# Designs tried in a protein design chat: VHH binders against F-box protein At5g18160. Part 19

Target 1, 379 residues: F-box protein At5g18160, of Arabidopsis thaliana (Mouse-ear cress) (q9fk54)
Amino acid sequence: MDKQDEKKQGTTKSSSTLTTRCSHGNHISQSNSIPLDITIEILSRLPAKSIVRSRSVSKLWSSITTTPEFIKHRSKKTSPPCVLLIFRKHDKLIVFSSPQHQNTYSHVQDYHIEIPKNGFIRRLDSVHGLICLEGSKQLVICNPTLKRFFPLPEPQGTGDEYNVGGFLGYEPIEGKYKALCIVRGWNTQVLTLEIQESWRVTKPGYTHWPTKDTGRCINGVIYYKAIIFDRVPRHVIFGFDLRYEEFTHIEFPMRNYDRFLMVSYEGRLALISSTSSVVEIWSLEDAGNRKWSYEQFHLCLPPNTSLKGVIDAGELIYTGFSLNRSFCVVYFDPKKNNIRETKFQGIADNQIWQPDRLGFDLVNDFYVLPNHIESFISF
Key: E = the ipSAE of ESMFold2; O = the ipSAE of OpenDDE; V2 = 0.75 times the mean of E and O plus 0.25 times the DockQ between their complexes.

## First folded at step 4 (VHH)

Design m22 (from t4a with W102S Y104W; framework vhh_8ghr_2)
Fold by ESMFold2-Fast, scan of step 4:
Structure m22 (fold): chain B 379 residues (1-379), chain A 123 residues (1-123)
Amino acid sequence: as target 1 above (379 residues)
Amino acid sequence: EVQLVESGGGLVQPGGSLRLSCAASGFTFSSYSYIGWVRRAPGKGEELVARIYPSGGSTSYADSVKGRFTISADISKNTAYLQMNSLRVEDTAVYYCARDESEWGSGSWFDYWGQGTLVTVSS
């Protein structure tokens, strides 16, 4: 088809003189360069969005901002932990974030994800800036900072639909990420991210099935609830040590284990059960000796609030609805006996909790991911 | 307390039939849940044989048993069944009844398990 051609006129200056030419030439001019350490310092002080954007405009800056040196330097200066609230609305994840000591959540991104037909996301986890998602036949790593999804290779034995369960872990001494994959009917498999192209079979010494509950990575160990097939199937907590790639299992300290959320509390594996008035905490003191400690605290929360997680500072995160259907997020510090409430910004644009919109009533589920940090790792 | 109790296992000749029963307590089949039969032969992994969503009536089967096995559920009795016909030596395994609590889930991962019932197919 013909395109209409319209001219716009704009002439404001005429100049034909060279004003910035070297007249004392006959010398080789050395190109100006900024030392690498100064460049890293400058780039590390930029907001995350500016760093990500800079990668698309400069191959040099992309090279610098993807180095381990830059990533470590940035993590020290501008990586305050935050809490992510993730709402699933059909094929979409809506993400809000708040620094853990602030009382305001701001919308950061809408992600489109593939979920099982009539299914839901299981075991949504956050590990050192990366989120592990279970696809129908493979694990998918989400990086919220880069706003990207990285599917991992399909593990061995994925013939059945939705037969892959998995967890992500971070080993803090060497700074390595490892994914642990349990394929129903096959062996458990491990992949070291960025180093390996395919899964390695590992031997847990027993067959087991993970439950629907979220796993936790604590000090280089992935913990998850599972069924072990000894003489009689029974519920246990599995521990997978990322450095040695060895499995252990831990017995529950209580019979009503299905009522307890598995979390990291004060740097330890913990099991927490809460009502609006009482919270019970079992903390693992020594896994080898099967030693647990028990604490109980009293609190006053609105009815219909549910415990969702714990931040590194020891505050418990609750979510719920007021009588007027307002979504609320509440933090409870059991050691200080303090309660603080949060606010949402940008809520009108997302409509997920607006009573007059296709909002909260169509949300299939929501997730709370504490202790999230920015990550610039790419695959 | 959620409990699943299997019964009906035993010794049967090739070509024979058995009906396994799974009595459930601590929850109702009218709730959002999948009930599955998973088998485990010595030295082998677990195979999901059949799955049912009792409130909706949908069923699925492993290719190895399709056309020979039938899963069903009686909501009023809170009991699930696995009718096994044309049994083969390869069907020898411990059969477990299992529950996946999931309103929107695929019924692929089971969080509650029975103790199992042994089925031996031999001449």
Scores: ipSAE 0.329, ipTM 0.722, lowest interface PAE 4.4, mean pLDDT 77

Design m28 (from t4a with S106T; framework vhh_8ghr_2)
Fold by ESMFold2-Fast, scan of step 4:
Structure m28 (fold): chain B 379 residues (1-379), chain A 123 residues (1-123)
Amino acid sequence: as target 1 above (379 residues)
Amino acid sequence: EVQLVESGGGLVQPGGSLRLSCAASGFTFSSYSYIGWVRRAPGKGEELVARIYPSGGSTSYADSVKGRFTISADISKNTAYLQMNSLRVEDTAVYYCARDEWEYGTGSWFDYWGQGTLVTVSS
């Protein structure tokens, strides 16, 4: 079909004015005029907080809004994914949100979310709308859409503070979230979210030490960098399959693995290294056969621009400051060989930067989370 | 390229002492980094026994080694040391030198590791 009208409307207010209907994610036919179909359509267009509130009003609405089919149908009608920019200032997380698929002026939204003072921010990723944070003795799940924090139970074997590393994953077939925690020098444990269960001890086939790098959840597998001790210490990528709760490890395809950021690229695990002039991408083609593909691209960026991640559209995200000291996000599309820049007006003029510009360089407490979506999961 | 090379391991009697050395290259101890000694014994998990912030001189130890082990660093030689006194059979392990860049509150999730040196405490 001709989408000229959609495209024309998209040049002014594309994603906010256009809603693509898809009925196959809904177990009720598009042509069905039954009141239930109308109710589902209305509920699917409500803000996440309103959907959660609707569950307390009606058993019917609760039953509808908790089905995987409804969740899938609703996700197709929500706002497109955004990039979260997270700044830590004292005991607060200051969260900004920006649309990631537009070349025009982007709106920055400000969220003030408080975390425990002795908690630390590391290994951040947005996993199907949720963020896993590492506290002193436990993991905490953050839902930015609902502005809520959900502490998970303390894992078994936590003796001293700051000995727990954690990753969050989403299994897309059954629609389940699982948290994986590594208690330093003890064991690995798994917990399925939304269940009143204790942590379950699981053992990888090999002893390992996770690095501080961000983990990635790709197609129901949590990937993270680790050191393995089977003969001599060496760097590997561990994979934890959420459905089968099984561990694998994958060798790096290169010797300078410390220079590569682990990302999801075109639906695959990938390793990306970037300078201001060259990008190298290694993509995992077949994990079982340990087959990697390699691509190299040329670009031209300011020397102080740093690679931060990849969006689902295949664009690489870089951050830096422009000559006028404005914070900027740069997107590079390797396939189209084009660059676009979004300047975040007001961030450089906020109290975050002005009094403590030198302090920001010392603290280095800034995170970029691509591909964030709404979640209405309430624990 | 970051490299860490351990030396000084060997066989020692209970109550004896050993000094382990960790020679670092590809970075400087004057930068924001922690150097740790992590041990692994058969049938046990990895244990962080000692950690030092070389540029600041701050140190920390596992309860199992406090009062017996001393970690130190020589910035001019870019080398860290673990002095082990009053050794016990339970200290038998492969000892690894590891580096972590400075982080809020931990300095214990190491990204670079040496090959390890074996310490055997035998009676």
Scores: ipSAE 0.397, ipTM 0.751, lowest interface PAE 3.6, mean pLDDT 75

Design m8 (from t4a with S108H; framework vhh_8ghr_2)
Fold by ESMFold2-Fast, scan of step 4:
Structure m8 (fold): chain B 379 residues (1-379), chain A 123 residues (1-123)
Amino acid sequence: as target 1 above (379 residues)
Amino acid sequence: EVQLVESGGGLVQPGGSLRLSCAASGFTFSSYSYIGWVRRAPGKGEELVARIYPSGGSTSYADSVKGRFTISADISKNTAYLQMNSLRVEDTAVYYCARDEWEYGSGHWFDYWGQGTLVTVSS
């Protein structure tokens, strides 16, 4: 209910507080008695929306809230990770956020994201608070928290439209984001974000094509499903180590690999397939030996639910509709054999489910991005 | 499971013709999907030469083959074809049949591939 609180505060208290500055009036002692560390502490306690709004109101607050020190301090006190629920409508993404740790009703549409002109969406994942989107000849980084887009330079070999596939990763030791792009008919290329250099051709393996499946960044390695052209086209999983910029690839442990969702599970690369009654999990045990472990769990879900991802706590995310037609997100903990449900009354609005003029149903253009965190990084 | 099986490749003289066939299983051409023909010659990158949306009939061709190649699909047989006319030595390549699920300008990347069929154009 942030709207109710905001309306009540906006007409009386919030406006007066936000416009008060020590440098423009007879009231000079209060802000002069507040050290920078305490100011950072106060600002870090504000909701993300308030922090973003404060940047447009005050040069001082903008300078503070864009510093690495503030971002680092805020990350220690940030709201828990959330799940982003993303629906495509025409050339827009409609984004809702849901807490991963609570059973709540959410009615609030968080924001709209415009898809880059002539771009299309086939892979979405939240990588340390950022989303990588594909344009016609380039990758575009989206920061949902700041509602900003940062187009990356056009990589080499993009003469054809839509021949770029890409993934974003975060290297936790150096605190760096790197984008990896695969250009059809060319070598793979890598770019370190914020340095804004031209793309660097990386060490090429054989020519390979990434699938439409979502990539995963796990402990500084970008994993993605791809097709390699060794002797015959084969499906494999590629791993790209962000620190050493080295490629590996591994075989799937099963023949029906197209039925398995690639996720991070218990800190490992995993492949998960689920029905309403059984879930199968293959986990990568040892990357050096490329050895997999297998687990099977039983659950009881309605047939109308489908597996969409996994959260860091080890719960599997399913989406569907309850008997009263409210959209729901179901979390299943296979180790504890526990199920919990979050219902979204506003998402069940008939307007969201209407076919667009191209004949598509929005339910076919639905993305679930687990483990999303606030990011204040801008480029 | 999705499978694509190519046939019809072989040796042909310059100016000759070949017809490639792609038999699909595990999905139907009445679904939202593009079928493409991608070729790869040794030492060259992959080239998407033709694609079709079978249920809608829309087709697209690379400039290098436009006017010479014709892609078609038979929904009842779940089979796609590439009719290749006026073949040139530079058309020599392994030809792959591939499927991409249609999604707002999709049909540029393919997730399922056949094993390929060799087309050699020489005298």
Scores: ipSAE 0.346, ipTM 0.722, lowest interface PAE 3.9, mean pLDDT 75

## First folded at step 5 (VHH; framework vhh_8ghr_2)

Design c1 (from m16 with Y32D S33Y Y34A; at its last look DockQ between E and O 0.51; V2 from the best seeds 0.00; counts 0 for: pae E 7.2 > 2, framework grips, unsure alone 63.7 < 65)
Fold by OpenDDE, look of step 5:
Structure c1 (fold): chain B 379 residues (1-379), chain A 123 residues (1-123)
Amino acid sequence: as target 1 above (379 residues)
Amino acid sequence: EVQLVESGGGLVQPGGSLRLSCAASGFTFSSDYAIGWVRRAPGKGEELVARIYPSGGSTSYADSVKGRFTISADISKNTAYLQMNSLRVEDTAVYYCARDEGYYGSGSWFDYWGQGTLVTVSS
């Protein structure tokens, strides 16, 4: 009599606590988000300072304003070119900006930029919105609009030798920045300023040493003064075509070339000398045929002024050394025989001009960079 | 006008010695300028061989010539010298005297050059 012990399987009713996930319907309030295209348009119309600031305020705005498309779009809406006055004080650059065409007292915007510790600044040149700084072993690119420095990689083969000359250029067809370095007087290298680029050695060219003078980028060619070593060392002008990456050299049309400033004048390479009463202009008419034209103008300049550059419109820029209550920039149009002056107010009153304990004189250590434009490019 | 004039080059046998001179005019060695000897061998680029600051007497040499070459300056004569001992065939080059403005910091930037003097080391 087999007592079948009916094991009562106690059906533990697992009370499925229906956690009513209150689907809080994320009413994503369709916050009337401004369409992206409109946002781009709005941002592109903002002042440069506001664009830069927007990058720190919103990730979205940062993402928009750092795109090549935005940068290109904004460049079409840029403010008129300005003249930069750059003063070096210790490890800082003090930059003053003024529109080139202002005849009246302009509120000078000034800002400070810390110089990278990687050497000393040798040369400054403004190239399509960027300032090229030559350090000890490398070039440093400054974007004044962004208030940022971008050190470039060291060229190959520099070792412990500091014999590096460098220039920045802009190739207008491709829309690219390229840097040129001359190492030890005979090894030339090119860097395209793009992400993950490295220095490329150029085809063998003439052995030459760049001089201390700042180069000029004109229509996709970097021009610079150099000593060429043929039979006898001699000073010449080198041209580096950024598109084809080829070198040419041109002889000076005069013997006293040391008195001439190399500039872009009316879109051409020119050599300009200015005394207190006479301006001489040699313009390169044909690089291939090495033809120069000569012009002479008479002017009456204020005392204690010196030629600092030329604006694209063909006016010569003169500055004095007096940092009195106002700093004056003189513009001379040789063709129109017209002189205009712009006074910078507030430069002298800036605490920045206080002599350091060593009596540092900022007056003798400044740069004038004409034809500067805004840029939002980062590397 | 700044001028540099080299002299003392010539033909020498390996192991021999030469003394180059650089007479400077248009500036004084009491200045903060350096004087450098730069050589250019056939088919090669320029090489800084030696540098001196005449006012302070500090000197520097390329590794290739260290221990063999000696740079010196006579301020009274405004002349720099390069004593080259234990010359080698690879030292064959045109030797240039140049003024260093010191623009490149610890490097050398030469703004004025002499015409050069040829040194040939051959058996």
Scores: ipSAE 0.024, ipTM 0.457, lowest interface PAE 3.7, mean pLDDT 82
Fold by ESMFold2, look of step 5:
Structure c1 (fold): chain B 379 residues (1-379), chain A 123 residues (1-123)
Amino acid sequence: as target 1 above (379 residues)
Amino acid sequence: EVQLVESGGGLVQPGGSLRLSCAASGFTFSSDYAIGWVRRAPGKGEELVARIYPSGGSTSYADSVKGRFTISADISKNTAYLQMNSLRVEDTAVYYCARDEGYYGSGSWFDYWGQGTLVTVSS
């Protein structure tokens, strides 16, 4: 099981708290130790698998590769983004990775993620290289690059009747991950993902109940569909600003909102609906003035494809699947009116289609996570 | 279009009984959705009172109502019921019927709600 491993090269120095072993004696002496910045440079050139393995080799290498300085240095050399295709089978996730920049044909690298105890899967999202897994009493963060899970503390008030549901976000100005959970529709809590942090209660202004759809973190704001109770129940979009930890809600610009997929498009919150011949895109221009822009594009999709997401380059992702044979991903660029496809022979393997329960077939329990990148962060 | 319509609320004295109904349209109970009754008492947040998976028949209840309330479903009528016995003043609330995509252990994700029916328990 393999992940895309393009090695990065970094030249940015770091002066972390680690002991440096430089000599600066007179001009005729040279050090027999390697300076920290050179060690960071050497380690940063390794493939992701080698960096992970190096953490088991020595205390020095482990301490260097886990520092904020190294992680920041390595992440400046962006990994090629990929699409993760995740099939849920019982408590296991079967993950396939596809490069987003392939034009006609690609081989899928697959790997297996075993869900930890108390981790039940309902909703998946990839946020700056981390995947948030929903559990009954807690959220669990998966770092596929490190092949590790980081269970978050249990939030307050998770009685037997209410399970934890929530979202992961990334605040780009301070470079921090935060999790938001909604326990009882009004009991909202936020956690900064740092060692020894605990959940903090927040005040959203409205009792609300998130829907099943995946949220989106865009420019430091978590957006999610929800139902609010002000006079009667009604659907809105909530936004949670991660820096100031403040809620807003935004009206849908249309009445048939359940037909639209919530995504990031061209760096903005967007609502996209697609038929085989027409794509509609509503983009949020100003949340405070409730101003949306609208675009419509024409296309001709292959039969039996459905919209699954959007990559940052502005292409829409569709998937199509013939019964137990080749799985295809179709990319549509609305601006260029261009369609390209990739094929994944390994996904047609029968291991995915074996039922876990008598008479049940789980072939449609499946997620598409665009824009996934490598991350070496841990908690 | 998915709709849930509650009925059967009203005024009842303590110790009395009341039966709430939730008529569903736009989906069938043979699909794998759970139906829940959620109440909002004055000055309190929501409480999930009872939940049923109509296709499998499994049920769950809040501790505050166990032994007094019974949730049931009639698949042929596409209707869920909440039988409330031995009512107390603290059961006074607006009761909402809600649909949950609870397939394979999902929870707390009610996506369609009714408008609610008021239950008042007073002497």
Scores: ipSAE 0.018, ipTM 0.538, lowest interface PAE 7.2, mean pLDDT 73
ESMFold2 (binder alone), look of step 5: mean pLDDT 78; pTM 0.791

Design c2 (from m16 with S106E; at its last look DockQ between E and O 0.39; V2 from the best seeds 0.00; counts 0 for: pae E 7.2 > 2, framework grips, unsure alone 62.6 < 65, grease 25.9 > 24.2)
Fold by OpenDDE, look of step 5:
Structure c2 (fold): chain B 379 residues (1-379), chain A 123 residues (1-123)
Amino acid sequence: as target 1 above (379 residues)
Amino acid sequence: EVQLVESGGGLVQPGGSLRLSCAASGFTFSSYSYIGWVRRAPGKGEELVARIYPSGGSTSYADSVKGRFTISADISKNTAYLQMNSLRVEDTAVYYCARDEGYYGEGSWFDYWGQGTLVTVSS
């Protein structure tokens, strides 16, 4: 009895799931894409805030606006110089910007920038659109337009010592930023702010220590006050030529040099002192011959104002110490004997200016940076 | 005008002691100033040796001199001192008195200096 084992051939119906490859025909819709040149031109005419924002909106716009060519092109379409008012509150910088030539009540836009945790800030200055902050061991570059900080590498030989003095300069011919660093007890170093650059030791020069005063970059030379250790320690002005990377020093034309603010005045290095009634200006006429000219002006200043800086046009900037709901900046032109005032209204919410529990006084951490320009440079 | 005048330098044998003085004028020892001693040895850079905050009495020393040197200040005389004990040949240097107005944060910037006084340690 032959049990015919009926091999049930289970016909596995292979359901051929016709994956309809929707050939999305790449109809490259000739989207009427705005030509690149026109796009560049449009972007270059936008306000700075819009340019920065555009970088977050489109990869294409980001790629365009970060190119050196765009940055250079936009720099030729510059907004008028502004005065920055910077207040430090703990780990934050509160920045106010005002056009230098405005005589009217302007609602000043303020923004906050968090300070990197890389030590304390001793010096702050604006150099061709960038703010240089001197920390304990390194320099930090701030671009206010981008609201970003760029810490520079630590110079050689810093070790555990917190004795680094530094300055930022701009060499106008080559169009380069260079940083100068003085490591106390060691050497002087220079860094060109380019991709993957390192500190270079300068040629042997005078042993010197920068003082607390902020340096000034004028026509490709960084000027700063320092103590030179010759036979007898003495205060002098150092000049560092950014192109040739050479040091010079100049004697002060007066004994009471500690009362003078070092500034750029009419395109020259100048030392300015201002009392309530008298302005004294020493201008360097010839660096090679170490010749100074002297001018004196009489003025009547509002009470409780102090000299904070100088506009390139030759106006002296005075401010008060009290940050109330309104802040006044006074501009004095000594040659024209003219005074103008700009009042800032709406400076920050009351919460920003409230003394902390420790009684933090913002008066000592107030900076006025004249002649500031927009910059889209990043490092 | 701010002036600092050092005194007390000289020749001393190894293991000996010396006391330096720094007379300050043009400012008073206040809560806002540090006084430091900075030395410069031949062929070497400057070294901060010791620092004092006269108003508070706080002191700091370089590791190289710790336990051997003592910085002090007499506010009534507006004078700072550096007592140097157990002197070594390596301590040979010009010693400068300097003023630091004090800055927020870590670090010191001396903006006024004396003329310096020479300390020579030799057998």
Scores: ipSAE 0.021, ipTM 0.396, lowest interface PAE 4.6, mean pLDDT 82
Fold by ESMFold2, look of step 5:
Structure c2 (fold): chain B 379 residues (1-379), chain A 123 residues (1-123)
Amino acid sequence: as target 1 above (379 residues)
Amino acid sequence: EVQLVESGGGLVQPGGSLRLSCAASGFTFSSYSYIGWVRRAPGKGEELVARIYPSGGSTSYADSVKGRFTISADISKNTAYLQMNSLRVEDTAVYYCARDEGYYGEGSWFDYWGQGTLVTVSS
């Protein structure tokens, strides 16, 4: 009958505890709060949009969903991969997404970007859920899931005279992201994307100049086309092993290497060339033995349809304009000889084709990023 | 199909002069084209010696050659030139002509290279 004793012990014997247990299902009698492990399991089952939204309405959920423990737990349950379509108009990126099993692209969001001094964004590549943008003296990492940008520190020795070449990679054994920069062809630097890391000079690399083509990170190796100087300049494929931080180079298996797009195909490095009627695929079987396999497939595509990439399921992605001048995306499966076309949601708004605030009415750049997944990692 | 052909190299005494030429074919110099001369000396890495934006005429030079070398271009002949004066022994190198389309940056990504011409400065 002691009111003071009930007040002192009220937290332990609350009827709200029983209601909370019934309503939330996992509360125990001795606690009014959900254990952290259970909260992580509940939150990790939410869609990415719900997790991001929950951060704005709950300080507790924001603190939980940004921890390394939550990110590690969520990473074990990978989202379905998608293809990103990115249109650039001046300082605006307009992003569409389609899950790779569907034929419909939906508008995701627009981004405003700081345009480099030279006015160009040369390439966008998706690496394990992160997108790397190149600048003149630094790399910028974009996480589309978090809607955030993370500029990297400037590499050492960038000078005014040379721009840097740079790539992002993901090392799957240690689960780490690394960035590679090549300054002046011989000043090679690597950055592990972790808090408090800075650029470090790697083992002396071979002198080489990366070309304009996009690099590809495949099974912990960044591959990119480059020019090497032995007796005469020649084109090769460089590989940078992210775990051992070692460079190698691989000769092209053909003389007309300019016509081939470098991709990941069936889990291997591949070189693909496509006309409207023929697809050629060279797949690397063993880099050490310089062993490539070759396949040729026939198809029928309209003129001015161009190959843009490959999804992990083995379908080739093409873009172009349909007979009625509508933008289209076409998937070709060379093994099944199947062609499927995609549909855009929101294309009726025509915001891609309208002038921006500065009067520009044309798309400056267009990018296709296959195999994109959600990531909650931040720096 | 794009080709760059260097010529004009050879043996010259210190203090002498040479003029290198770079004849381009398979493309014409555009408003986005940059032409550079890159040299590689024995035992050393590549050095961007000079660069020109033919459409606007702007030029830049490495400090090691400033005041001695002059880059120029003749758009009508689709040819770039490197006039090398007051040559020194350390200028001995293979000189390469290279193209960068400005669309990918301001001369940071050379995508086509010539086969090179040897310049030897020796008594």
Scores: ipSAE 0.017, ipTM 0.507, lowest interface PAE 7.2, mean pLDDT 73
ESMFold2 (binder alone), look of step 5: mean pLDDT 78; pTM 0.786

